VHH binders against Chlorophyllide a oxygenase, chloroplastic (CAO). Designs and how they scored, part 17

Target 1, 101 residues: Chlorophyllide a oxygenase, chloroplastic (CAO), of Arabidopsis thaliana (Mouse-ear cress) (q9mba1r221to321)
Amino acid sequence: WYPVAFTADLKHDTMVPIECFEQPWVIFRGEDGKPGCVRNTCAHRACPLDLGTVNEGRIQCPYHGWEYSTDGECKKMPSTKLLKVKIKSLPCLEQEGMIWI
Below, E stands for the ipSAE of ESMFold2; O stands for the ipSAE of OpenDDE; V2 stands for 0.75 times the mean of E and O plus 0.25 times the DockQ between their complexes.

## First folded at step 15 (VHH; framework vhh_gefurulimab)

Design q2 (from p1 with D56E T57K; at its last look DockQ between E and O 0.71; V2 from the best seeds 0.52)
Fold by ESMFold2, look of step 15:
Structure q2 (fold): chain B 101 residues (1-101), chain A 122 residues (1-122)
Amino acid sequence: as target 1 above (101 residues)
Amino acid sequence: EVQLVESGGGLVKPGGSLRLSCAASGFTFSSYAMAWFRQAPGKEREFVSAITGSGEKIYADSVKGRFTISRDNAKNSLYLQMNSLRAEDTAVYYCAAQDEYIYFRWDDYDYWGQGTLVTVSS
């Protein structure tokens, strides 16, 4: 496990972009308040997710509005039929005042 | 043991057609999304097309309208019909699987075939 962020820095509507394992990731809180870590790249057109927003436990890409839960599953595709699409997620836990991956 | 075996590659002239097959075993084929990737020399593997267990299809923009992905769940087989081939389609083509979801990055797939070479040349 690697500590990558402080608990206090991760609020319900914010995200923490990080670089780990030579890849960009972004950390945000789900609807249950628990942190999740997903690749910082929207499945649609590869837009960085940290340019978007977090609303009600989903991170939304600013390009076409695709939304992802903390496990990486795409939950909304505003302009098209929702398909079973996922982006990579990492195990993520909150302990000792820190977020770990 | 998961096994994916591609076949059907070869040499074809521009404008021609070729059909690739991927035989799958070692998992519940009908439950998995399946994908085709390709890799030109010196380049990273790139997404070509994918199909869900229920048959929904996605294509990269570069192949849309020319390539058709399909599956036969009774035969545990994945197919790629490639029409109107161009020199830029020259690559080793791979079938890939992970779970029920489609992923667009090659490094999100754990299961791969050995690849089959497609050469488009006059």
Scores: ipSAE 0.428, ipTM 0.761, lowest interface PAE 1.5, mean pLDDT 87
Fold by OpenDDE, look of step 15:
Structure q2 (fold): chain B 101 residues (1-101), chain A 122 residues (1-122)
Amino acid sequence: as target 1 above (101 residues)
Amino acid sequence: EVQLVESGGGLVKPGGSLRLSCAASGFTFSSYAMAWFRQAPGKEREFVSAITGSGEKIYADSVKGRFTISRDNAKNSLYLQMNSLRAEDTAVYYCAAQDEYIYFRWDDYDYWGQGTLVTVSS
């Protein structure tokens, strides 16, 4: 486990982009308030997700509005039928004032 | 040992049709989402189409209405019917497999075939 962000910086409506394993990731809080870490790239057209918003525990891509939960599962596809689409996620936990992956 | 073997590629004229096949082995085929990707010369590998284990389908905008993905779980086979082919469809087409979910990034798939070349030219 590695500390990658401060708890204080991760609010319910904020995201913390990080680089890990030479890949871009983004940390945000899920509906249950627990932190999640998913690839900072929308599955649809590779738009950085940290450019979007956190809505009710899901991050929304500003490009086409696709939303993802903390496990990386796509929960909303505004322009098409919702399918079982996912982006990669990393295990993430919060303790001692830090977010760890 | 997991194996994906593509076939069906070849040379075709614009407006023509091809049907690609992917024979899968070494894993529970019906439990995996299967996808087609393609890589044109000098370009990155791009998503073409995918189908979940339950048969849900999705297509890249560039191939919608022209390509049809399908699968036969009894034969452990994935198919891509390509109609109304265009020059820009020229690429090596790859079969990919990854758990139960569809991914649009090629590097998120665990298993890949060797690819089959599709050339669309007059």
Scores: ipSAE 0.495, ipTM 0.765, lowest interface PAE 0.7, mean pLDDT 94
ESMFold2 (binder alone), look of step 15: mean pLDDT 92; pTM 0.937

Design q3 (from p1 with T57P; at its last look DockQ between E and O 0.81; V2 from the best seeds 0.58)
Fold by ESMFold2, look of step 15:
Structure q3 (fold): chain B 101 residues (1-101), chain A 122 residues (1-122)
Amino acid sequence: as target 1 above (101 residues)
Amino acid sequence: EVQLVESGGGLVKPGGSLRLSCAASGFTFSSYAMAWFRQAPGKEREFVSAITGSGDPIYADSVKGRFTISRDNAKNSLYLQMNSLRAEDTAVYYCAAQDEYIYFRWDDYDYWGQGTLVTVSS
């Protein structure tokens, strides 16, 4: 496990971009308030997700509005049929005042 | 044991057509999304097309309108019909699988065939 952020840094509607394991990641809270860590790259066209928003526990890519839950599953594809699409996620937990991956 | 075996590659002239096949075994084929990637010399494997277990396709912009992905779940086979081929399509084409989800990055797939070479040249 690697500590990457303090609990106080992560609010319910914000995101924390990090670089770890030589790749960009972004941390955000799901609808249940638990943190999740996904690759900071939208599946569709590689747009950085940290340029988007977090709404109701989903991170939304600014390019085409695809939304991802904390496990990386795409939950919404505006203006198209929702397909089973996923981006890489890492195990993520909150303990000892820290966020760990 | 998961096994993916591609076939159908070859030499073809620009504007021509070629059909690739991928024979799959060792998993419940109908439950998995399947993908085609390609790798040109000196480049990373790039996404070409994928299809869900239920048959819904998605394409990279560079091949949309020219390539058609399909699957036959009764034969455990994945296909790629490639039309209007261009020199830029020259690559080794790979069949890939991971689980029921489509991923667009090659490094998110664990199961790969050994590839079939497609050369588009005069």
Scores: ipSAE 0.490, ipTM 0.787, lowest interface PAE 1.3, mean pLDDT 87
Fold by OpenDDE, look of step 15:
Structure q3 (fold): chain B 101 residues (1-101), chain A 122 residues (1-122)
Amino acid sequence: as target 1 above (101 residues)
Amino acid sequence: EVQLVESGGGLVKPGGSLRLSCAASGFTFSSYAMAWFRQAPGKEREFVSAITGSGDPIYADSVKGRFTISRDNAKNSLYLQMNSLRAEDTAVYYCAAQDEYIYFRWDDYDYWGQGTLVTVSS
């Protein structure tokens, strides 16, 4: 486990982009308030997700509105039938005032 | 041992059609999302199409309306019907498998075939 962000920086409507394992990731809080860490790249057309918004525990891609939960599962595809699409996620936990992955 | 074997590649003229097949073995095929990727010379491997275990398809915009992905779980086979082929469709086409979910990134798939070459040229 590695600390990658401060709890104080991770609000319910904020995202914390990080670089880890030479790849871009983004941390945000899920609907349950727990932090999640997913690739900072939308599955659809590789738009950085940190450019979007956090809506009710899901991050929304500003490009086409695809939304992802903290486990990386796509929960919304506005322009198409929702399919079982996912982006990679990392185990993430909050402890000692820090977000760990 | 997991194995994915693509076939059906070849040389076709623009506007022509080709049907690719992928024979899978070594895993519970029906539980996996299957995908087609392609890689043209000098380009990155790109998503073409995918289909969930339940048969729900998705397509890259570049092939939508021209390509059709399908699967036969009884035969552990994945197919890609390619119609109205274009020069820019020239690439090595790869079959990929991932447990449960579709991914759009090639490196997120667990299993890959060796690929089959599709050349579209007049």
Scores: ipSAE 0.519, ipTM 0.783, lowest interface PAE 0.7, mean pLDDT 95
ESMFold2 (binder alone), look of step 15: mean pLDDT 93; pTM 0.939

Design r1 (from n3 with T100K I102F; at its last look DockQ between E and O 0.70; V2 from the best seeds 0.00; counts 0 for: pae E 6.7 > 2)
Fold by ESMFold2, look of step 15:
Structure r1 (fold): chain B 101 residues (1-101), chain A 122 residues (1-122)
Amino acid sequence: as target 1 above (101 residues)
Amino acid sequence: EVQLVESGGGLVKPGGSLRLSCAASGFTFSSYAAAWFRQAPGKEREFVSAITGSGDYIYADSVWGRFTISRDNAKNSLYLQMNSLRAEDTAVYYCAAQEKYFWFESDEYDYWGQGTLVTVSS
């Protein structure tokens, strides 16, 4: 486990981009308020997800509006093919004022 | 020499199951995204599913819930478990590989196998 962010930095509509294990990740809160960690790369055209927004526990890519939940499942694909998509997620927990992966 | 070799195709009745395998050699398979495509007679090649070495995956809507893609990086192998097969699944299934990224377009894949025939018919 590695501590990668402070609890106080992660609000319900914000995101914390990090680089760990030489890969880009982004941390945000899901619908249940718990933190999740997903690869910071949209599956569609590799747009960094941290350039987007967090809405109601989903991170939205700004390029084509694909939305991902904290487990990496793509839940919305505006104006594109109907596909079932999942990006990689890491186990993520919140303890002792910190977010750990 | 880079090779992708599919196996596991055959004749199956509707509702049946098959498991396709793709053995990779000649390169570091674990660093690549790997995918299954299929081509039915008289149709264009169609994306079925993809998975990266890091675990990101995509399914075409038509196979979601019935097909499961997986990989075994220790064995340099890609798999497609096909359940609840239908006549419309009849096609030659191709294994493909490319750099570590998520794409569902066939022209983005660098390496292709020769295909394995799956026939779903009574």
Scores: ipSAE 0.013, ipTM 0.372, lowest interface PAE 6.7, mean pLDDT 77
Fold by OpenDDE, look of step 15:
Structure r1 (fold): chain B 101 residues (1-101), chain A 122 residues (1-122)
Amino acid sequence: as target 1 above (101 residues)
Amino acid sequence: EVQLVESGGGLVKPGGSLRLSCAASGFTFSSYAAAWFRQAPGKEREFVSAITGSGDYIYADSVWGRFTISRDNAKNSLYLQMNSLRAEDTAVYYCAAQEKYFWFESDEYDYWGQGTLVTVSS
């Protein structure tokens, strides 16, 4: 486990982008308030997700509005296509004022 | 020369399983987004599943929970495990590759296989 962010910086409507294992990730709080860590790249067109917003525990890509939960599953897709999408996620926990992955 | 060759198609009963394979040559699959498409008789070609350049997994809603896409980099091959097959899964299945962005429209893919026929019938 590695500390990667401060609890104080992770509000319900904020994201914390990080670089880990030579890959981009983004940390945000899920609907249950627990932190999650997913790839900071939308599966659709590789847009950085940290450029978007956190909506009700999901991060929304500003490009086409795809939303992801803390487990990496896409929960909302404004499209005529019916797709199931899952991006990579890392185990994440909150302890001693820090976010750990 | 770039080539994709599908195999594994055939006749199967409803509820049965098939495993499709796609062998790539002339390029490295891991450098591309890889996908399966299918075209049923009298219908348009439709997206089935893909592994994106970021290593993400995409499925059409109609196959979610029944089909599994996978890739073997050592064999430079793509696979589609199809379980709980239905009559409506009957189609020619195509392997395709394109840049590392995700595309669910067939016109956006650079390379295609010749297809393999899957028939689900009682």
Scores: ipSAE 0.349, ipTM 0.689, lowest interface PAE 0.8, mean pLDDT 92
ESMFold2 (binder alone), look of step 15: mean pLDDT 81; pTM 0.820

Design r2 (from n2 with T100K I102F W103Y; at its last look DockQ between E and O 0.70; V2 from the best seeds 0.00; counts 0 for: pae E 7.2 > 2)
Fold by OpenDDE, look of step 15:
Structure r2 (fold): chain B 101 residues (1-101), chain A 122 residues (1-122)
Amino acid sequence: as target 1 above (101 residues)
Amino acid sequence: EVQLVESGGGLVKPGGSLRLSCAASGFTFSSYAAAWFRQAPGKEREFVSAITWSGDIIYADSVWGRFTISRDNAKNSLYLQMNSLRAEDTAVYYCAAQEKYFYFESDEYDYWGQGTLVTVSS
């Protein structure tokens, strides 16, 4: 486990982009308030997700509005049928004022 | 034993067409998300197109309007019709299958073909 962000920086409506294992990731809080870490790249057209918003525990891509949960599963695809799509996620936990992955 | 066998690659001029095939054995494509990936020399493997178990189709932006993915359940095969080919389409093309989810990331797929080389050059 590695500390990668401060708890204080991770509000319910904020995201923390990080570089880890030479790959881009983004940390945000899920619907249950627990932190999650997913690839900072929308599966649709590779838009950075940290450019978007956190909506009720899901991160929304600003390009086409695709939303992802903390496990990386896409939960919303506007103007199209919802497909069973995922992006990669990392185990994430909050402890001692820090977010760990 | 699960196998994916690709064919149809070759040398083609810009603007030309090529049809790739992927024959599956040991499992049924229609029960899986089936995808085409490609890897150019010195580059990362990237998503090209996919068709889900329910028949939904997705294309990468770079190939939209030029490539067409299809599935033949009777032959348990996956196809990629490539039209209006460009030099940047040069790559080894792979077919892959995933049972539970559709991924744009290649490292989540369990079954892969050996790949077939597509070279687009004048």
Scores: ipSAE 0.341, ipTM 0.686, lowest interface PAE 1.0, mean pLDDT 94
Fold by ESMFold2, look of step 15:
Structure r2 (fold): chain B 101 residues (1-101), chain A 122 residues (1-122)
Amino acid sequence: as target 1 above (101 residues)
Amino acid sequence: EVQLVESGGGLVKPGGSLRLSCAASGFTFSSYAAAWFRQAPGKEREFVSAITWSGDIIYADSVWGRFTISRDNAKNSLYLQMNSLRAEDTAVYYCAAQEKYFYFESDEYDYWGQGTLVTVSS
């Protein structure tokens, strides 16, 4: 486990971009309030997700509005039918005042 | 053993056409997301096109309207019809497959072919 963020910095509508394992990731809270860690790259057009928003536990890409849950599954595609698309996620837990991956 | 084998690459003049093939063994394409990627010299591997297990088709913006992906389940093969080729399309083209979900990121795919070279020049 690697500590990568403080619990206090991760609110319900915020995200924490990090670099770990030679790749960009972003941390945000899901609908249940638990942290999740996904690749910081939208599957649609490779847009960095940390430029978007978090609403009700989903991170939304600012480019075309694709939304992802904390497990990396794309849950909404505004301009097309929902396809089976996923971005990479990491195990993520919250302990000792910190977020770990 | 899982194997993907590309073919159909070659030298073609700008404005020309080529059809790439990818034959699969050890799994059925219809159960996977299947994709074409390409890598030009000195560049990272980039997404070209994909077809999901449910038959939905995705293209990179740079190839939209010129390339057509298709899948032949009877032959367990993936195809890329490339029309109106340009010099910037010169690359090694790879087919790839991944269970269940489509990814734009090449590092999420476990199954790859060896690549077939496409050169667009005159």
Scores: ipSAE 0.013, ipTM 0.314, lowest interface PAE 7.2, mean pLDDT 79
ESMFold2 (binder alone), look of step 15: mean pLDDT 83; pTM 0.838

## First folded at step 16 (VHH; framework vhh_gefurulimab)

Design s1 (from p1 with A33T; at its last look DockQ between E and O 0.83; V2 from the best seeds 0.53)
Fold by ESMFold2, look of step 16:
Structure s1 (fold): chain B 101 residues (1-101), chain A 122 residues (1-122)
Amino acid sequence: as target 1 above (101 residues)
Amino acid sequence: EVQLVESGGGLVKPGGSLRLSCAASGFTFSSYTMAWFRQAPGKEREFVSAITGSGDTIYADSVKGRFTISRDNAKNSLYLQMNSLRAEDTAVYYCAAQDEYIYFRWDDYDYWGQGTLVTVSS
C-alpha cells in the first residue's frame, strides 16, 4: 500500500490526480462516499479525466461527457448507446487520515 | 487454459480484402467481449475493434466503415473482415480477451493470441 493523498483534500465533488506505478491515476469519491482510483484517461478520446468534473459519485470526462464510477465502469455515454466499457481501477483505502492505493 | 489462435494473415494489395479468424478455447466464449488489436513495427499495440457477448460492436476511427468484426458463438470463433486495405493497415493483428467489458488499452487485457501478420503492399 502507498499513501497518495490526505483525506481532507478529497471532497465529494473534487478529484486528486496522481502519478503512480508509471501511470496517471485520479482519485475521487463514489456515491457511497468511499474513495476510488481509476486510470486518468477517458476511454473515448484518451482525455485526462482530471480535466472534468465529479458529480454524484461519477467522474465525467469534459470531451464527450462519458461518466465513470469508482470501479472504472462507464455509466453514461450522452450521445450514444451505453456500451459495456471499463477503464482500469486500483484498490483504494481510506485510513489514518490518508488515502492509500 | 485460455487459448486464442489467429489465422488468415498474408500479403494483400492496396484496396484488397482479407478475413482474419481467431479460434478460442478454455473459457465461456459467449460471455466474453472479444477484441482485435494491431501492432505496426516500432509502435504500441493499438485498438482496432471489439464485439461484446451480446453483439454490440465498436471500431477505431481509422478502420470504421472498412472493417467488420463478427463472432460465431457456436464455433467459438472471432472474425475480422478487412476491406479497402491500405498500407497503414500493415501490422501484426492480435485477438484479445479479458472479461465482459470493452477496454481500449492493450495493457488491460490478459489473454492474447500469437498474432497473424497482415502486409498491404503493391
Scores: ipSAE 0.469, ipTM 0.763, lowest interface PAE 1.3, mean pLDDT 87
Fold by OpenDDE, look of step 16:
Structure s1 (fold): chain B 101 residues (1-101), chain A 122 residues (1-122)
Amino acid sequence: as target 1 above (101 residues)
Amino acid sequence: EVQLVESGGGLVKPGGSLRLSCAASGFTFSSYTMAWFRQAPGKEREFVSAITGSGDTIYADSVKGRFTISRDNAKNSLYLQMNSLRAEDTAVYYCAAQDEYIYFRWDDYDYWGQGTLVTVSS
């Protein structure tokens, strides 16, 4: 486990982009308030997700509005049938004022 | 041992058609999401299409309306019908397999074939 962000920086409507394992990731809080860490790249057209918003525990891609939960599962695909699409996620926990992955 | 073997590649003129096949073995084919990727010379491998175990399909915008992905679970086979081929479709086409979910990144798939070359040229 490595600390990668401060709890104070991770509000319900904020995201923290990080670089880890030579890949871009983004940290945000899920619907349950717990932090999640997913790849900072939308499955649809590779748009950085940290450019979007956090809506009710899901990060929304600003390009086409695809939304992802903290486990990386796509929960919303506007203008198309929802498919079983997913992006990679990392285990994430909050402890001692820090976000850990 | 897991194996994915692509076939059906070749030389075709613009506007022509080609049907690719992927023979799978070594895993429960029917429960896996199958996908096609392609890699043109000097470019990164890109997503073409995917089909879930339940039969849901998705296509890259560049191939929508021209390509059709399908599967035959009884034959452990994946297919890609390519119509109205263009020069920019020239690439090595790869078959990929992943458990349940569709991924658009090639490196998120668990299994890969060796690829089959498709050349579209006048």
Scores: ipSAE 0.395, ipTM 0.734, lowest interface PAE 0.9, mean pLDDT 94
ESMFold2 (binder alone), look of step 16: mean pLDDT 86; pTM 0.868

Design s2 (from p1 with A33I; at its last look DockQ between E and O 0.79; V2 from the best seeds 0.00; counts 0 for: pae O 7.5 > 2)
Fold by ESMFold2, look of step 16:
Structure s2 (fold): chain B 101 residues (1-101), chain A 122 residues (1-122)
Amino acid sequence: as target 1 above (101 residues)
Amino acid sequence: EVQLVESGGGLVKPGGSLRLSCAASGFTFSSYIMAWFRQAPGKEREFVSAITGSGDTIYADSVKGRFTISRDNAKNSLYLQMNSLRAEDTAVYYCAAQDEYIYFRWDDYDYWGQGTLVTVSS
């Protein structure tokens, strides 16, 4: 496990971008308030997700508005049929004042 | 043993058409998501199109309206019809397979072919 953020820095509407394992990731809180870690790249345009927003546990890409849950599954595709699209996620643990991956 | 074998690449002029094929073996073809990726010289492999076992399709914006993905589950074959080709379509085209989700990143796909070269030049 690697400690990558302090619990106090991760609020319900914020995100923490990190670089780990030679790849970009972003940490945000899900609908249950627990942290998740997904690749910091929107599937649709390969743009960084940390340029978007987090609302009620889903991270939204700023270009076409695709929304992802903390497990990386795409939950909303505005203006198109929802398909089984996913981005890579990592296990994520909150313990002793820190976020671990 | 899983094998994906692409064919149909070649040299075409701008505005031309080409049809790529991918023959699959060693897995239950109809249950897998099939995709085309391409890699231009000096660039990372990029998503072109995907098709689910039930026939739903998705395309990269750069090829939408010009390329058509299809599959024939009885022949274990995947196809890409490429129309209105442009110089920027020049790349090695790869067939890929994934068992559950459409991913737009190449490194999330389970199986790959060796690629077929498409050159679009005057």
Scores: ipSAE 0.415, ipTM 0.722, lowest interface PAE 1.6, mean pLDDT 86
Fold by OpenDDE, look of step 16:
Structure s2 (fold): chain B 101 residues (1-101), chain A 122 residues (1-122)
Amino acid sequence: as target 1 above (101 residues)
Amino acid sequence: EVQLVESGGGLVKPGGSLRLSCAASGFTFSSYIMAWFRQAPGKEREFVSAITGSGDTIYADSVKGRFTISRDNAKNSLYLQMNSLRAEDTAVYYCAAQDEYIYFRWDDYDYWGQGTLVTVSS
């Protein structure tokens, strides 16, 4: 486990982009308030998700509005039948004022 | 050993049709999501289409309405019917397999074929 962000920086409507394992990731809070860490790249057309918004615990791509939960599952796929679409996620926890992955 | 072998590529004129095949072996084909990717010269590999074990399909916007993905689990085969081909469809087409989820990024898929070249030219 590595600390990658401060709890104080991770509000319900904020995101924290990070680099880890030579890949871009983004941290945000889910519907339950718990932090999650997913690939900072939309599955659709590789748009950085940190450019978007957090809506009710889901991260929304600003390009086409695709939304992902903290486990990386796509929960909203506008104008398309939702299939088993997912982006990569990392285990994430909050402890001692820090977000850890 | 896992193998994916693409075939069916070739030279075709704009507006023409082509059918690609992918023969799979070495894994439980029916339980895997299968996908087609393509890579044009000097460009990144891009998602074309995917099909789940149950037959659900998804397409890139650029090929929607023109391409059809299908599978035959009994033959461990994946297909891509390409109609109304365009010059911009020119690329090496790759077959890919994923166990759990559909991804649109190539680096998230588990297995890959060597590719088959499709050239659309007048």
Scores: ipSAE 0.016, ipTM 0.291, lowest interface PAE 7.5, mean pLDDT 89
ESMFold2 (binder alone), look of step 16: mean pLDDT 85; pTM 0.867

Design s3 (from p1 with T52V; at its last look DockQ between E and O 0.75; V2 from the best seeds 0.60)
Fold by OpenDDE, look of step 16:
Structure s3 (fold): chain B 101 residues (1-101), chain A 122 residues (1-122)
Amino acid sequence: as target 1 above (101 residues)
Amino acid sequence: EVQLVESGGGLVKPGGSLRLSCAASGFTFSSYAMAWFRQAPGKEREFVSAIVGSGDTIYADSVKGRFTISRDNAKNSLYLQMNSLRAEDTAVYYCAAQDEYIYFRWDDYDYWGQGTLVTVSS
C-alpha cells in the first residue's frame, strides 16, 4: 500500500488524478463515500476522466457522458444501450488522513 | 489451455467483403465477452468491435454500418463480417476474450489470438 493523496483533497465532488505504475489513474469517492481508483481513461474514446465530473459517486466523461463506478464498471452510456463495459480499477482505501492504493 | 485462432484474412479490393472467424477453446465461451482488435503497420492496436455473452454488440465509429460482429456459442466461434472494405481497414485482426466485461483497451483482455492479416488494396 502506498499513500497517493490526502483525504482532505478528495471531496465528494472532486477527483485526484495520479500516475501509478506508469499509467494514469483517477481517485474519486463512490456513492458510499469510499474512495475508488480507476484508469483515467474513458473506455469509449480514451478521454481523460478527470476532465469530467463526479456525479453521485460516479465519474462522468465530459466527452460523451459515460459514467463509471469506483470498481470501474460503466453505469451509464448516453444515447445507447448500456453494455457490460469496464475499465480497470485498483484497490483503494482511506486511512490516517490518506488515500492508499 | 486457452486458444483463440483467427482465420479468414486475405487480400480484397476496396468495396469488397470479408468474413473473419475466431475459434475458441479452453474456456466457457458463452460467458465471455469477445472482441475484435486490429493493428495496422506502425500503429497501435485499436478496438474494432465486441460482443458480450448475451449478444449485445458495440462498434468503433470507423466500422459502424460496415462491420458486423456475431457469435455462435454452440460452436465456440466469433465472427466479423466486414463489408465495404477500405484501404484503411488493412491490418492484422485479432480475436480477444475477457470474462464478462468488454474493454476498449487491448491489454485489458486476458486472451488473444495470433491474428489474421487483412489487406485491402486495388
Scores: ipSAE 0.625, ipTM 0.823, lowest interface PAE 0.6, mean pLDDT 95
Fold by ESMFold2, look of step 16:
Structure s3 (fold): chain B 101 residues (1-101), chain A 122 residues (1-122)
Amino acid sequence: as target 1 above (101 residues)
Amino acid sequence: EVQLVESGGGLVKPGGSLRLSCAASGFTFSSYAMAWFRQAPGKEREFVSAIVGSGDTIYADSVKGRFTISRDNAKNSLYLQMNSLRAEDTAVYYCAAQDEYIYFRWDDYDYWGQGTLVTVSS
C-alpha cells in the first residue's frame, strides 16, 4: 500500500490527480463517500478526467460527458446509447488521515 | 483453460478483403465482450473493434465503414470482416477477452490469442 493523498484534500466534489506505477490516476469519492482510484484517461477520446468534474460520486469527462463510478464502469454517455465500457481502477482505502492505493 | 485461436490472416493486395476468425473456449463466450486489436511493427497493440454479449459494436475511427465485427455464440466464434484493405492495415491481429466490458487499452485484457498476420501489399 502507498499513501498518495490526504483525507482532508478529498471532498465530495473534488478530485486528486496522481502519478503512480508510471501511469496517471485520479482519486475521487463515490456515492457512498468512499474513495476510489481510476485511470486518469477517459475511454472515449483519452481526455484526462481530472479536467472534468465530480457529481454525486461520478467523475465526468469534460469532452463528451462520459461519467465513471469509482470502479471504473462508465455509467452515462450523454449523446449516445450507454455501452458496457470500463476504465482501469485500483484498490483504494482511507486510513490514518490518508488515501492509500 | 481459456483459449483464443485466431485464423484467416494472409497476404492481400490493397483494396482486397480478408475475414478473420477467433475460436474461443474455456469460458462462457456469450457473456463476454470480445475485442480485436492489432500490432504493426514498432507500435504497441491498438484497439480495432469490440462487440459486447448483447451485440452492440464499437470501431476505431481508422476502420469504421471498412471492417465489420460479428460473433456467433453457438460456435463460440468471433469474426472480423476486413474490406477495402490498405497498407496501413498491415499488422498482427489479436483476439482478446476480459469480462463483459469493453476496454480500449490492450493492457487491460488478460486473455489473448496468438495472433494472425495480415499483410497488405502489392
Scores: ipSAE 0.481, ipTM 0.773, lowest interface PAE 1.2, mean pLDDT 87
ESMFold2 (binder alone), look of step 16: mean pLDDT 84; pTM 0.850

